# Ledger of designs, part 29: VHH binders against Serine carboxypeptidase-like 19 (SCPL19)

Target 1, 268 residues: Serine carboxypeptidase-like 19 (SCPL19), of Arabidopsis thaliana (Mouse-ear cress) (q8vzu3)
Amino acid sequence: SLLVKSLPGFEGPLPFELETGYVSIGESGDVELFYYFVKSERNPENDPLMIWLTGGPGCSSICGLLFANGPLAFKGDEYNGTVPPLELTSFSWTKVANILYLEAPAGSGYSYAKTRRAFESSDTKQMHQIDQFLRSWFVKHPEFISNPFYVGGDSYSGKIVPGAVQQISLGNEKGLTPLINIQGYVLGNPVTDKNIETNYRVPFAHGMGLISDELFESLERSCGGKFFNVDPSNARCSNNLQAYDHCMSEIYSEHILLRNCKVDYVLA
Short names: E, the ipSAE of ESMFold2; O, the ipSAE of OpenDDE; V2, 0.75 times the mean of E and O plus 0.25 times the DockQ between their complexes.

## First folded at step 18 (VHH; framework vhh_8h63_2)

Design f5 (from b1 with K100R R106K; at its last look DockQ between E and O 0.08; V2 from the best seeds 0.00; counts 0 for: pae O 12.9 > 2, placed apart)
Fold by ESMFold2, look of step 18:
Structure f5 (fold): chain B 268 residues (1-268), chain A 124 residues (1-124)
Amino acid sequence: as target 1 above (268 residues)
Amino acid sequence: ELQLVESGGGLVQAGGSLTVSCAASGRTFDDYAMGWSRQAPGKERELVAGITWEGSTYYADSVKGRFTISRDNAKNTLYLQMNSLKPEDTAMYYCAAHIRYGLPWKTAEYYDYWGQGTQVTVSG
């Protein structure tokens, strides 16, 4: 791995640690997946860890770092693939979470394959590769094994994100090590079942420190762990979900107002 | 290990034509993108043409319309046909192979195997 001290377009040394590197995966190490990693500003030892997937045409995982939830933003309101001017954003998920930005599958960003067969991709292959990536990554980063872990991503990652969670869970069940403390997933643009996305968003928001312990505990008690399609006659659950929605809308509005770039990004 | 040997360079008059070729050995290049780069004294190395295993081509703006890249996988040989040559085309021409699938193949920096080059000189 490499600690990056500067980026093209950013004046001076980075005021945060940026780790990059490759992890070899596949039966003969024939896929090299590149990543960016930024520790939480608050408490990296105890804050959640999330892998962020930004697959699809036209964007690499650095787009998560620059446009979605990382500590950097473009100074202007446009981007054309040249060396962009960059500045720090005043709001970043890395203020309260450790975030791993994965370039997958091979062909995304700096990630590549050594053979044509390994370069060919499918959704199920990609889901398995993410699990392989994580097991190897955690071997080299054992200090994060116990952190609550989430899989997140944008609209093009909609099928991959839940599938990766399933592969991680199956791997744990089969005894693959290190065991991953998987808690769920977050999607920025939901392509999948609404029940899955809604249920994970409340624990994710709590793990990120976006809602109080008191609100989270009240939601757990009143809603029984189900935060979507709740019984309409359950007034306590409904009231607590309304409080959650208000809290999240306030945070989202503040986040958007503090960005220097126009990016239309969908949160889960 | 893939080895690349260029040939066909020489002296040619401005406006003339020349074909350079690259013989590959050690293994075939059927599955790789291949390219031609050039370097003149005091200048940076420039990828002037590339061709994928499926036959898609790339040309630098400086040579577009004048140069044609082609490959003959049966002979394990890459070609560059250079027409309407100018003195500015004078350079050492290198054959290169791009073997890491998914990395950009339209720039020279991600090509992994290189030949020793063949000199092309265009008299003004």
Scores: ipSAE 0.401, ipTM 0.727, lowest interface PAE 2.0, mean pLDDT 77
Fold by OpenDDE, look of step 18:
Structure f5 (fold): chain B 268 residues (1-268), chain A 124 residues (1-124)
Amino acid sequence: as target 1 above (268 residues)
Amino acid sequence: ELQLVESGGGLVQAGGSLTVSCAASGRTFDDYAMGWSRQAPGKERELVAGITWEGSTYYADSVKGRFTISRDNAKNTLYLQMNSLKPEDTAMYYCAAHIRYGLPWKTAEYYDYWGQGTQVTVSG
């Protein structure tokens, strides 16, 4: 592990404690998972510990650190070919929590595998790997074993976080050590069931006043309440969905208070 | 090094079935994602089917629903069960192994080990 005191793009020393490192996991140690650990800026000994899992899958959790709930953010929106400047965020969760940003699975960020077999992963495998990572990490960080522990994530991590919590709980029940003080999990904009999520976009839009009562009623009638994978032969439903799309065309679907732009918005 | 030897090719009538096999040697088979590619005269080699060590599978649209790729790690052997064969399936079929970390395994381009191939001919 390495204690990071400064970063390119940040003027002066970091005002918070940042540790980075690798943890070897797998039966043969063929997977090396990289992490960013930011200690709580309030009380590391008593504040919760959260592992943060960025979705994708395969996105680096540096995105969590820099674009979600971490203490740092880029200044400006465009890269000009030079080292991008960094600034402190005012909304950082690290103000009240220890956060472990894990790059998983292998191939995410700086995490890697030593064999082709080890490089291959699945959601289920990732859940196991997260548990293995944590138990190994805690051995090296025993001072945090007693901290209330949470699993957090966003986007595709909606598929991973609940399973990881289950895996941790099962491990505890089986007597794996160290015992992880798991308290719960947090999800931001999670992927759960894509069909259900897609279907609820229409009533959500109506509830938010983005579409009229008339259009909503027409959609419900013509589509039978199913607004995903619509049969193109249902012309009425298709036409109404087109009207819906038109109403939503200039609205950012992931944040309805924002304009729909060609580039994605930062989560934070 | 990993060596691959295909077998089971032959002449079959349209609508018929055929199973080709690939015997791997030199290294353990289960460390690799494996695939079947085929090349018809005058055409480019294309990945027909792929399978990871975890059992995830891929099929080209042209063979989906008709072909089944499987592996027996204990026997170090890869299989391709071909049903409802068509004249368009006529080609040299190659067994391939993928060892490139972080590269796609659903395209033939990134496979590193190849056998000599087995000829499959489907008569109309």
Scores: ipSAE 0.000, ipTM 0.260, lowest interface PAE 12.9, mean pLDDT 91
ESMFold2 (binder alone), look of step 18: mean pLDDT 81; pTM 0.815

Design f6 (from b1 with R106K Y110W; at its last look DockQ between E and O 0.03; V2 from the best seeds 0.00; counts 0 for: pae O 11.9 > 2, unsure alone 63.8 < 65, placed apart)
Fold by OpenDDE, look of step 18:
Structure f6 (fold): chain B 268 residues (1-268), chain A 124 residues (1-124)
Amino acid sequence: as target 1 above (268 residues)
Amino acid sequence: ELQLVESGGGLVQAGGSLTVSCAASGRTFDDYAMGWSRQAPGKERELVAGITWEGSTYYADSVKGRFTISRDNAKNTLYLQMNSLKPEDTAMYYCAAHIKYGLPWKTAEWYDYWGQGTQVTVSG
């Protein structure tokens, strides 16, 4: 592990404690998971500890650190080929919590695998790997074992976080050490049931005034309330959905106050 | 608005090969991750293959090693080369697009744009 005292783009020393490192996981140690650990700026000994899992899948948790709930953010919106300047955020969760930003699975950020086989991952495998990572990490950080522990994440992590919590709980029940003081989990804009989510897009758009009453009614009638995996042979529904898509074409679907750009926006 | 039109479907014998194409219009599809999905009668639509705007690919286990997805951004066209075809591959094949970056979505539900499909029939 490494204590990071300064960062390119940030003027002066960091005013918070940042640790980075690798944890080897897997039976043969073929997977190396990279993490960013930011201590609570209030009371690290008593404040909650949260592992943050960025979605994607495969996105670096540096996104959590720099774009979601971390203490740093980039100044400006465009990269000009030079080191981008950094600034402190006022809304950082690290003001009241210890946060462990994990890059998982292998291939995310600086996390890697030593073999092709080890590089292959699944949601289920990732849940296990997260548990393995945590148990190993806690061995190296025993002072945090007793802290109330939470699993957090956003976006695709909605598929991972509940399973990871389950895996941690099962591990505890099986007597794995150290015992993780898991208290719960938190999700931001999570992927859950995509069919339900897809169906709610239309009424949500209508509720937000992004589509007309007439279009909404036409969509409900022609599509029968099902707006996912629509049969292309249903021309009326397809046409209405096309109209819906047209209305939404310049709007970022995950944040309707933002413009729809080819580059994904921050998930916070 | 991105429009997708599939072509190249047909009848092929088991063990044979077939290439289906998807022509995009209205917008250039180089900003989109693209995918091929298929739907057999009475079955749910499933993602067969995906490709990001960077060219990273994903394949369903059922077609891995047999199918190849590719794109030609200059021609605004998506391709699916299907080898060693099986009767189980019989389906309507749909071209799909979404604007997400990263790995292609592994489920068809995440795609926002669809073509009308091209029928592929494999005789046993």
Scores: ipSAE 0.000, ipTM 0.203, lowest interface PAE 11.9, mean pLDDT 89
Fold by ESMFold2, look of step 18:
Structure f6 (fold): chain B 268 residues (1-268), chain A 124 residues (1-124)
Amino acid sequence: as target 1 above (268 residues)
Amino acid sequence: ELQLVESGGGLVQAGGSLTVSCAASGRTFDDYAMGWSRQAPGKERELVAGITWEGSTYYADSVKGRFTISRDNAKNTLYLQMNSLKPEDTAMYYCAAHIKYGLPWKTAEWYDYWGQGTQVTVSG
């Protein structure tokens, strides 16, 4: 695990602790799952602990950190050709909860597999891997074992969130340790308007180098900077959003990284 | 475990063509993405081409349309055909393998195995 002290786009050192790292899972440690962890600002020892699962085109768990319920947001609503600056949000769930943002399955963000067989995924496999991840993570973070625990995610994480709760509960019943104080799950996007969050995803993907300048410029021209609730009769915008969705899906299949490793160079 | 040996470098006149090859040994590379990177004196290392185990390809803008990457899994060999060579293409060319499924294969920093390189020099 690493403590991240600075992020590109945020001026100065972070005023909150951001931990990141890998947890090895699987029978031979053949899957490495990456996470971001932010402690509660209020009372991390006693406040709830949540694992946040994010789905949807173009984003991994960092979308939770930046757009859903974490302490940061992009400054301004419009893109000016560069990565927008980051600022502290007016409200985040991390003011009152500890949040663990998991990149799963392998191929999401920095998460990877060491073999083709381990890379193959299904919803059921992902649910089991989340349970495996948590058991190992709690071994390294025993101070959080007794906290009330929740699994959360946006609506794109549909059956994965309830399924993970079920796998954790079954794991406890089977005697897997550490026992997890599972209380239930939370679905929603209370930090941001979902439409506005989606509109930031395209320029975020461009700023991180996940889509080409050409594709981004085509999106800007055809969609006028609005990438959500697009009129289907706007054929140019719709076709460009299809190309964006295909590119982001192909990036997942090509296992592109969010460049979180480069953040470690800023820890000086 | 996996060893990579490049060959085929040399001196070529501007506008000319050259093919460099990379032989893998110790194990096959059938399951891996493979790539060619280059580094000129005083410059940053650049991944110029990559190819996945399924055959999907990547080319840097600086070489697109001029370079072609290919692989022969039966011979455990990776190729880079370089056409319309320019003096700016002068560099040490390295063969590389990307073995971590899910990490970026279109950037050199996540490649795991590297050869010793073969020099390509393009004169005017």
Scores: ipSAE 0.350, ipTM 0.694, lowest interface PAE 2.3, mean pLDDT 77
ESMFold2 (binder alone), look of step 18: mean pLDDT 78; pTM 0.793

## First folded at step 19 (VHH; framework vhh_8h63_2)

Design g1 (from b1 with R27F; at its last look DockQ between E and O 0.01; V2 from the best seeds 0.00; counts 0 for: pae O 4.1 > 2, placed apart)
Fold by ESMFold2, look of step 19:
Structure g1 (fold): chain B 268 residues (1-268), chain A 124 residues (1-124)
Amino acid sequence: as target 1 above (268 residues)
Amino acid sequence: ELQLVESGGGLVQAGGSLTVSCAASGFTFDDYAMGWSRQAPGKERELVAGITWEGSTYYADSVKGRFTISRDNAKNTLYLQMNSLKPEDTAMYYCAAHIKYGLPWRTAEYYDYWGQGTQVTVSG
């Protein structure tokens, strides 16, 4: 792995910790998956750890780093045929979380395969590879094994995100090591994706510091730990979920970078 | 034990033609992209031509229309036909293999194996 001190297009040394590297997948090592890892600016030893999966044509995990929840953005509002300079964003999830931006499958960004067969991809293969990647990555980063862990991704990574959670959970259940402290997943626009079937959205928002302890405690108490398919006659739970939805809609609107994912902006 | 052995270099007058070849062994030749690079004295290596396992080709602007890359998978041999040679084509020419599926094959940076090279000198 490499600790990166500077980036082309960013003036001066980086004011955050960035690591890049490859993890070899499987016993034969015929797939090499590239990643960017940004430590939390607050308390990396105790803050949550998330793997962020970016999908869509012409995008790689750098799109997550630059256009979603990472600490950098391209400077300026117009594409002029060259890579624009980089600047810090005012609002980044890496201020309170450790985020691992994975380039998968092979052919995404700097990730590659050593054989044609290994290069061929499918959704189920990608889900298994993410689990393999994480177990190997945690071997090399044992200081993060106990951190609360989440899988996240944009709307293009739809079934890959929950599928990866399933593979991680099944792997833990079968005794694969290191055990991964999986807490849940975040998919797409968490504020606008209220129809996802998960109890994890509220605990995740609380763990990231996006909602207050008071609101979280009220939600847990009034809803009994069930934050989807709630009884509509439970007025206390419904009112607290409305407060949650309001809080998240304002945060999402201000903390999501404008989408500028173009082939020329993606390093490949 | 991947090996790339170039041959066919030599002295040629400006405007002439020359074919260099590369014998490949120690890997499944027809699975991978291959290329030719060159290095003139005091210069960095330049990828002048590439060809994928599927037959797609790439040429640097400096050689487009004059050079033709081809491969014979039955003989595990890569060729570079060089026509209308110019003195600026004088260089050591290297055979190269691109074995990392998914990384760009149109730049020299991602070619992993190189031969010893064959010298092409264009007088005149």
Scores: ipSAE 0.308, ipTM 0.687, lowest interface PAE 2.9, mean pLDDT 77
Fold by OpenDDE, look of step 19:
Structure g1 (fold): chain B 268 residues (1-268), chain A 124 residues (1-124)
Amino acid sequence: as target 1 above (268 residues)
Amino acid sequence: ELQLVESGGGLVQAGGSLTVSCAASGFTFDDYAMGWSRQAPGKERELVAGITWEGSTYYADSVKGRFTISRDNAKNTLYLQMNSLKPEDTAMYYCAAHIKYGLPWRTAEYYDYWGQGTQVTVSG
């Protein structure tokens, strides 16, 4: 592990404690998971500990650190080809919590696998890996074992976080050490049930005034209230859904107040 | 790295059938909508068919009833069964991945990560 005292783009020493490091997981140690650990700026000994899992999957948890709930953010909106300046955020969760930003699975950020096989990942595998990571991490950080522990994440991590919590709990029940003081989990803009979410897009759009009453009624009638996995033989429903798509074409689906810009979207 | 590799193209007589395939790698295939687009010489690329992660399908009017798009998530493979082929179906066929589920997928503009394509030629 490394204690990071300064960062490019940040003027002066960091006013918070940042630790980075690798944890080897797997029986053969074929996976090395990288993490950023920011200690609470208030009371590290008593404040909650949260592991933060960025979605994607495969996005670096540095996104959590710099773009979500961490203590740092980029100054300005433009990149000019030089080292981007950093500033402290006023809304950082690290003001009251220890946050462990995990880059998982292998291939995310600086995390890597030593073999092709180990590089292969699944949601369930990731859940197990997170538990393994934590068990190992706590051994190296015993002072945090008693801290109330939470699992946090956003976007696709909605699929991972609950399972990770379950895996941690199961591990505790099985007597794995150290016992993790898991209290719960937090999700931001999570992916949950895709069917339910997909289906709700239409009524949501209507509720937000993004589609007309007429189109909505037509959609409900023609699609029978089911707007996912539509029967291809239902031409009316398909056509109405196409109309829906056209209405939504210039709207950013992740935030309807934003314009749908040409960006490299990743599965969030 | 995301890769899409099309195969199965060839020369076929009008009225014939052909199946093209797309092998996908480097991303979570089953979370993305996939599509087939085609481009004929001198024409714009057009979405021929699309299929979402949950199996919803879309077909261009020109191929409805003749083409079937399907996917095998276990094999990370996308298929396009083309029946009753016509000379006007002659084109380079491209496999494409949708940018992200939840965005409009019944139009071509939101597909990305195209393969190299496979040529389909229908003789009259």
Scores: ipSAE 0.028, ipTM 0.441, lowest interface PAE 4.1, mean pLDDT 90
ESMFold2 (binder alone), look of step 19: mean pLDDT 80; pTM 0.801

Design g2 (from f5 with R27F D112E; at its last look DockQ between E and O 0.02; V2 from the best seeds 0.00; counts 0 for: pae O 11.1 > 2, placed apart)
Fold by OpenDDE, look of step 19:
Structure g2 (fold): chain B 268 residues (1-268), chain A 124 residues (1-124)
Amino acid sequence: as target 1 above (268 residues)
Amino acid sequence: ELQLVESGGGLVQAGGSLTVSCAASGFTFDDYAMGWSRQAPGKERELVAGITWEGSTYYADSVKGRFTISRDNAKNTLYLQMNSLKPEDTAMYYCAAHIRYGLPWKTAEYYEYWGQGTQVTVSG
């Protein structure tokens, strides 16, 4: 592990404690997961500890650190080809919590696998890896074992976070050490039930005035309330969905206030 | 373990048709956008076709009207029906899974998981 005292783009020493490091997971140690650990700026010994899992999957949790709930942010909105300046955020969760930003799975950020097989990941595998990571991490950070522990994440992590919590709990029940003081989890803009969420896009669009009443009624009638993975033989539904797609073509589906550009609007 | 296994490639005459398939396992197939990419010798890998979870499709200009991408979520299988094949379609065809939720799925760079590929050769 490394204690980071300064960062490019930030003037002077960091006013918070930042630790970075690798944790080897797996029986063969084929996966090395990188993390950013920011101690609470208030009371590290008593404040909650949260592991933050950026979605994607595969996005670096540096996005959490710099764009979501961390203590740092880029100054300005434009990149000019030089080292971007950094500033402190006023809304950082690190003001009241210790946050462990994990880059997972392998291939995210600086996390890597030593074999092709180990590089391959599934949601279930990631849940297990998170538990393994935490068990190992806590061994090296015993002072945080008793802190109330939470799992946090956003976006696709909605698929991972609950399962990770479950895995941690199961591990505790099985007597794995150290016992993790898991209290709950927090999700931001999470992916949950994809079927329900995706299906709701149509009524949502209608509710937001993005499609007409007429089109919505036609969609409901022709698609029978199912607007995803429709039977190709249902030509009426398919045609109406095409009309829907046309209406939505200039709108970013994940954030309707944004344009549908060839740009990644997803931070995590 | 995520696996993508392509099949169905082979030698076909110009103007002919071929269907390649991709069997997916080790992940929630129906939550992902899937795609077909191809790579010809000496050329960059290019996204040929993509299909979202909802069934929305994308096609490269070079294959529009000739290729059809489809998926069977019940079988965790991706398909590419190729009609009116041309010699320039000769390539290794790879099945790809979109790894990031919400990212542009029409861009090949956002696909990370690939199969071993199946060779399609079109003779002139």
Scores: ipSAE 0.006, ipTM 0.241, lowest interface PAE 11.1, mean pLDDT 89
Fold by ESMFold2, look of step 19:
Structure g2 (fold): chain B 268 residues (1-268), chain A 124 residues (1-124)
Amino acid sequence: as target 1 above (268 residues)
Amino acid sequence: ELQLVESGGGLVQAGGSLTVSCAASGFTFDDYAMGWSRQAPGKERELVAGITWEGSTYYADSVKGRFTISRDNAKNTLYLQMNSLKPEDTAMYYCAAHIRYGLPWKTAEYYEYWGQGTQVTVSG
């Protein structure tokens, strides 16, 4: 691994630590998965840890850094064949969470395989590889083992994200080490299982510090911990969910507009 | 042990043609992308042509339309047919193997193995 101090397009040294590296996984170490890691700006020792998956066409996990929830954004909206200028964003999730941006499967960004067989992928294989990646990564980063852990991703990761949570949970149950303090998952596009996605987003938003303790406690009390298929006559729950939806829509308006991410490159 | 051995270089008059070849051993040749790079004195290496295991090809703009890369997987041999040669094509030509699936194969940076090279000299 290495700590990156500057990026093309950003003026001056980065005001946050950016770690990059490879983790070897698979049979005989035949897959090398590349990642970017950004610590929380608030309290990295106690703040949540999330792995963010971007698996769609034309995107690597750097898309999380640049277009979704990371500390950087491109200035302007145009691509002219060169690295555009970068700026800090006010709405980075890394203000309150530690985020791993994983490039998976092999062929995403800098991630690669050493054999053709290892390069060929399936959803099930990818889900298992994410679990393998995490356990190996935690061995090298033991200071994060106890942090509350989440799996997140965009619309192109919709099936992979819940499947990875299942693999992690099964691995813990079977005694694989290090044990991962898995709390749940979040999807940036609710195209897949609405009941699971909705139920996790409120606790996740609270754990990330995106909503206040007051709003979260009011949601828990008024909605009984169930944030989907709510009784329309429960006005307190409905009002609290409207406040939550409004708050989150203000934060993620640009993310919704960037559902079709088309930038294909890897930054140093 | 992976080994790449180039041959077929020589002196050619401008406008002429030459074929260089590369014998490969020590790996499963037909699983990987292969390429040709060149280096002239005082210049950095450049990838002039590449070919995948499926047969997709790449050519640098400086040689497109004049050079043809091909492979014979039965003989573990890579070829570069060079036509309409110019003095600026004078260089040491190296065979290269790209064994990391998923990394870019259209740039020399990600080719891990290189031969000793064969000299091509084009006189005016």
Scores: ipSAE 0.327, ipTM 0.704, lowest interface PAE 2.8, mean pLDDT 78
ESMFold2 (binder alone), look of step 19: mean pLDDT 80; pTM 0.802

